# Designs tried in a protein design chat: VH-VL binders against Rho GTPase-activating protein gacY (gacY). Part 34

Target 1, 192 residues: Rho GTPase-activating protein gacY (gacY), of Dictyostelium discoideum (Social amoeba) (q54th9r528to719)
Amino acid sequence: APLEDVINRPDNPGEIPVLFEKGIAYLSRRGLQVEGLFRLSGANSQIKSLRQGFDQGEDVDLEDVEDVHTVAGLLKLYLRELPSPLFPFDLYSSFIEISKGEQTKPQKVESLKLLLSLLPPANKALSKHLFKFLGKVIENSSVNKMNSVNLSIVFAPNLLKDKEGNVMDAVADAQFVNQVVQLILDNINILF
Below, E stands for the ipSAE of ESMFold2; O stands for the ipSAE of OpenDDE; V2 stands for 0.75 times the mean of E and O plus 0.25 times the DockQ between their complexes.

## First folded at step 18 (VH-VL; framework fv_navenibart)

Design i3 (from y2 with heavy chain A33V; at its last look DockQ between E and O 0.61; V2 from the best seeds 0.00; counts 0 for: SAP .518 > .496)
Fold by OpenDDE, look of step 18:
Structure i3 (fold): chain C 192 residues (1-192), chain A 122 residues (1-122), chain B 107 residues (1-107)
Amino acid sequence: as target 1 above (192 residues)
Amino acid sequence: QVQLVQSGAEVKKPGSSVKVSCKASGYIFSYYVMHWVRQAPGQGLEWIGYIYPIFGEANYNAKFQGRVTITVDKSTTTAYMELSSLRSEDTAVYFCARGPYYDEWSGPFDSWGQGTTVTVSS
Amino acid sequence: DIQMTQSPSSLSASVGDRVTITCKASQDISDYVAWYQQKPGKAPKFLIYAASSRQSGVPDRFSGSGSGTDFTLTISSLQPEDFATYFCQQYDRYPYTFGQGTKLEIK
């Protein structure tokens, strides 16, 4: 379901999907100091089951999940399965151009600030919560080994996609997608 | 087309180490997970470990933890599997196998090397 | 670790026969199972996902079914080139594990 539709469900009281709210809360307590958070894989069947539970509006209790990588996988799966990426298709070229551009890093950050302001309200809210949480992950990178580079590699393909879905183009743009997401992760306090 | 070409057969003494190479071509090496699997004579398949070339980080079957090291050389698009403290039970054909695109965290092995026979004997 | 129990260990069949191989997981792994074909002296070849999604170039006579703990590979009409050893694999979680294999021989 589209992000906006999920947020507007009667069983979703907050500004972000309850799945993310519970997931971020869970990982904030249990996952910040786990090595390889978001890089290591959880059990796919359990992730799938949790996803289905949330989709059906069940009161899923993540506290019953023992493996933090399962919950991390759940968040990644949700982002990947959005009908439109968290960063919408129509902004893809703009993000890529920022990465390819010859501007200084401060100038690129200003461009990102403007671009992120163009996100739909639901996307903006989820982005804010996601990246602020990822900032906490990065603060613990000495233990979990997930710095902004590693997190950008993990999340970039799930946040920014070309609508045309050309595999050749996706591979060609991969480095730029990773770079722009890393730039966001390195400047969370400025951008959000 | 995707191609994985492994190094030649090895004969080793117990207690020694072996390092098998897997040269990848026909795809973007860094963006696909590379796995290592072995098969003892007349036996089934046993998963050894994997590496994300883009991260340079490897993970291993607990059975081999402490004895196996999986690495990559991105410049030559080659993956390596080194197994130390070899035993007779390590005698097997060792395969490299390509996993999914790195944004997928699990999947089958769609491409395989031809295999490298490692024989451990006194 | 997840155990994959494959059956039978071996079977004999004739060209044109319908062949069924079964794999049972020690726990519910949804549909995260793959099947491989291996011929003597060769590397395994990926055939299909559990839900009958075939790899490019795999004949239609191969099909997969099952979910949860019980999975099946079916060859609807056996061809001469199909005599080989077949393996199931779970990729639900690490460590990945395989069935012990089924050797399909000519009767």
Scores: ipSAE 0.871, ipTM 0.928, lowest interface PAE 0.5, mean pLDDT 94
Fold by ESMFold2, look of step 18:
Structure i3 (fold): chain C 192 residues (1-192), chain A 122 residues (1-122), chain B 107 residues (1-107)
Amino acid sequence: as target 1 above (192 residues)
Amino acid sequence: QVQLVQSGAEVKKPGSSVKVSCKASGYIFSYYVMHWVRQAPGQGLEWIGYIYPIFGEANYNAKFQGRVTITVDKSTTTAYMELSSLRSEDTAVYFCARGPYYDEWSGPFDSWGQGTTVTVSS
Amino acid sequence: DIQMTQSPSSLSASVGDRVTITCKASQDISDYVAWYQQKPGKAPKFLIYAASSRQSGVPDRFSGSGSGTDFTLTISSLQPEDFATYFCQQYDRYPYTFGQGTKLEIK
């Protein structure tokens, strides 16, 4: 389902998908000190089962999930499977050009502010919640070992996609996609 | 095109170690997990472990924990698997195999090295 | 750890035959199963992921099915190049594990 449709469902009272609200809450309580958060894998079948429960409007209780990496994987899977990515297809080239450009980092941050302001309201809301949470993950990186570089690698392919590309195009652009996401992660307080 | 080229066959004595190399080309090496799998003569396949080159961190099948080390040299786009304290049951063909970085749900290993035969014989 | 039990260990068939190979997981792994073909002296070749999805370039006579614990690879009309050993693999969770293989021989 499109993100806008999900947030307008009767069983979704907030401005972001209930899956993300519950997932962020779970990881804020239990995940910030866990080594390899978002890098290490949970069981794929468990992630899929949780996703299906949310998709069907069930009242999924994440507090029974013992494996932190299963909940982290659930958040990544949701982003990856959005029909339109969190950073939409029509902005992909604009994001890529920021990382390819030779501007200074402060100038690139100004360009990012503009691009993020162009996001649809649902995408803005989810981005703010996600990146503020990832900021807390970075604050704990001395223990969890997930700094902005590491998070950019595991999140970037789930946030930006080339609509007309193939897997080789996505891999060829990977360094630029990672770099622009890293720049966002390094400037969360300014951007969100 | 993706290619994984492994080092040549090795004959080793019990108690020694072996280090197998896997040279990758045709893709951006740092962004794909590299797995190691072995196959004893006339037997099935056994997963040994993996390394994610950009992090430099490896994860191992508990069966091999303490005897195996998987490493990478990013400058030569080469992965290594070293197995120590060799026994006769370690005689096998050892494969490197590329896993999907971007889509773990698409399947586990899309490209394989040609294999390296390791024979442990006194 | 998830145990994958493959059956039969060997199978004799003729060109044009329909063959099936089964694989059982020791617990529910949804559809996180891959199938590989291996010819003597060669590395395995990736055929099927997600229990039923063919990899690009794999002939449509190869099909997979199953979910949960029971999985099947079917070759609908055997060709001379299909005589090989076939393996299932689970990739639901680490450690990844394989079935012991099915050798498909000419009758």
Scores: ipSAE 0.592, ipTM 0.818, lowest interface PAE 1.6, mean pLDDT 90
ESMFold2 (binder alone), look of step 18: mean pLDDT 91; pTM 0.922

Design i4 (from y2 with light chain S30N; at its last look DockQ between E and O 0.94; V2 from the best seeds 0.86)
Fold by OpenDDE, look of step 18:
Structure i4 (fold): chain C 192 residues (1-192), chain A 122 residues (1-122), chain B 107 residues (1-107)
Amino acid sequence: as target 1 above (192 residues)
Amino acid sequence: QVQLVQSGAEVKKPGSSVKVSCKASGYIFSYYAMHWVRQAPGQGLEWIGYIYPIFGEANYNAKFQGRVTITVDKSTTTAYMELSSLRSEDTAVYFCARGPYYDEWSGPFDSWGQGTTVTVSS
Amino acid sequence: DIQMTQSPSSLSASVGDRVTITCKASQDINDYVAWYQQKPGKAPKFLIYAASSRQSGVPDRFSGSGSGTDFTLTISSLQPEDFATYFCQQYDRYPYTFGQGTKLEIK
């Protein structure tokens, strides 16, 4: 379901999907100091089951999940399965151009700030919560080994996609997609 | 086309180490997981570990933890598996196998090396 | 770890026969199962993933089914080139694990 539709469900009281609210809460307590958070895989069958539970509006209790990588995987799966990426298709070229551009890093950050302001309200809210949480992950990178580079590699393909879906183009753009997401992760306090 | 070419057969003494190489071509090396699997004579397949070259960090089967090291050389698109403190039970054919693209967190092995026979004997 | 129990360990059949190999997982792994074919002295060949999806280039006579804990590989009409050892694999969670294999021999 589209992000906006999920947020507007009667059983979703907050500004972000309840799945993310519960997931971030869970990982904030249990996952911040786990090595390889978001890089290592959890149990796919359990992730799928949890996703289905949330989709059906069940009161899913993540506290019953023992493996933090399963909950991390759930968040990644949700982002990947959005009908439109968290960063919408129509902004893809703009993000890529920032990465390819010859501007200084401060100039690129200003461009990102403007671009992120163009996100739909639901996307903006989820982005804010996601990246602020990822900032906490990075603060613990000495233990969990997940710095902004590693997190950008993990999340970039799930956040930014070309609508045309050309595999060759996606591969060619991969480095730029990773770079722009890393730039966001390195400047969370400025951008959000 | 995807091609994985492994190093030649090895004969080792107990207690020594072996390092097997896997040269990859026909795809973007950094973006796909490289797994290592072994097969003892007349036995089934045993998963050893994997690495995403883009991350540069490997993950291992707990059975081999502390004794196996998986590395990559991105410049030569080659993956390596080093196994130390060799025992007779380590006698097997060792395979490298390509896993999923890095935006997929699980998947089967769609391409395999030809295998490297490692014999451990006194 | 997830155990994959494959049966039978060996099977004799004739060309044209319908052959069925079973793999049972120790836990529910949904459809995260793959099948491989291996001939003597060769590397395994990828056949089926997601329990039922054929890899490109794999003949239609190969099919997979199952979900949860019970999975099946079926060869609808055995061909001479199909005599080999077959393995199931779970990729639901690490560590990845394989069945012990089924050797398909000529009767």
Scores: ipSAE 0.901, ipTM 0.942, lowest interface PAE 0.5, mean pLDDT 95
Fold by ESMFold2, look of step 18:
Structure i4 (fold): chain C 192 residues (1-192), chain A 122 residues (1-122), chain B 107 residues (1-107)
Amino acid sequence: as target 1 above (192 residues)
Amino acid sequence: QVQLVQSGAEVKKPGSSVKVSCKASGYIFSYYAMHWVRQAPGQGLEWIGYIYPIFGEANYNAKFQGRVTITVDKSTTTAYMELSSLRSEDTAVYFCARGPYYDEWSGPFDSWGQGTTVTVSS
Amino acid sequence: DIQMTQSPSSLSASVGDRVTITCKASQDINDYVAWYQQKPGKAPKFLIYAASSRQSGVPDRFSGSGSGTDFTLTISSLQPEDFATYFCQQYDRYPYTFGQGTKLEIK
């Protein structure tokens, strides 16, 4: 389902998907000190089952989930499966040109601020909640080993995708996609 | 073409260590998982662990935790698996195998090295 | 850890036969199953992923099915080059685990 449709469902009271709200809450309490958060894998079948529960509007209780990596995987799966990525197709080239360009970092951050202001309201809300949470993950990187570089590698393919959508293009652009997400992660307080 | 070429056979005494290499070519080494799997004579396959070179951090089967180290050298596109405190039951063929691109969180092994026989004898 | 139990351990068959090999997982693993073929002294060869999806270049006589805990590999018309050992593998969660193998022998 499109993000806008999900946040408008009767079973979704907040401005972001209830899946994300519950997932961020779970990980804020139990995940920030866990080594390899978002990098290590949970059980794929359990992730899929939890996703289905949320899709069907069930009152899914994540407190029953023992494996932190399963909840982290749930958040990644949701982002990956959006019909339009969190950073929409029509902005992909604009984001990539920032990382490819020779501007200074302050200039690139200003360009990012403009691009993020162009996100649809649902995408802006989810981005803000996600990146503010990832800021907390980075603050705990001495324990969890997940700095902005590692998180950018994990999240970039889940956040930005070329509309042409083939593996060859994704591999060719990977470093630029990673770099622009890293720049966002390095400047969360300015951008959100 | 994806190619995984492993180092040659080793004969080791109990208590020693062995380091097996796996030279990768034909793909972007940093972006794909490298797994290690072993097979004792006449037996099934046993998963040892993996590494994504782009992260540089390995993850291990708990059975081997404390005895195994998986590393990579990105400049030579080579993965290594070192097993210490060898015992006779570690006698096996050790395989490297390519796993999924890093945007996947799991997947099968689509390419395998030729195997490295490690014999541990008293 | 997920146990993968294959049956049978060995199977004798003739060229042209249809054969089936089963794997049972100790827990629900959805369709996160792969199948491999291994000949003596060789590395495993990748055949099937996602329980039923054939890898490119694998002959269409090989097929897989199943979901949850019960999975099968079927060879619809056995060829001389198909005599080998077959392994299932789950990749639902770490540690990855393999079935103990099914040796397919010429009758």
Scores: ipSAE 0.762, ipTM 0.889, lowest interface PAE 0.9, mean pLDDT 92
ESMFold2 (binder alone), look of step 18: mean pLDDT 93; pTM 0.949

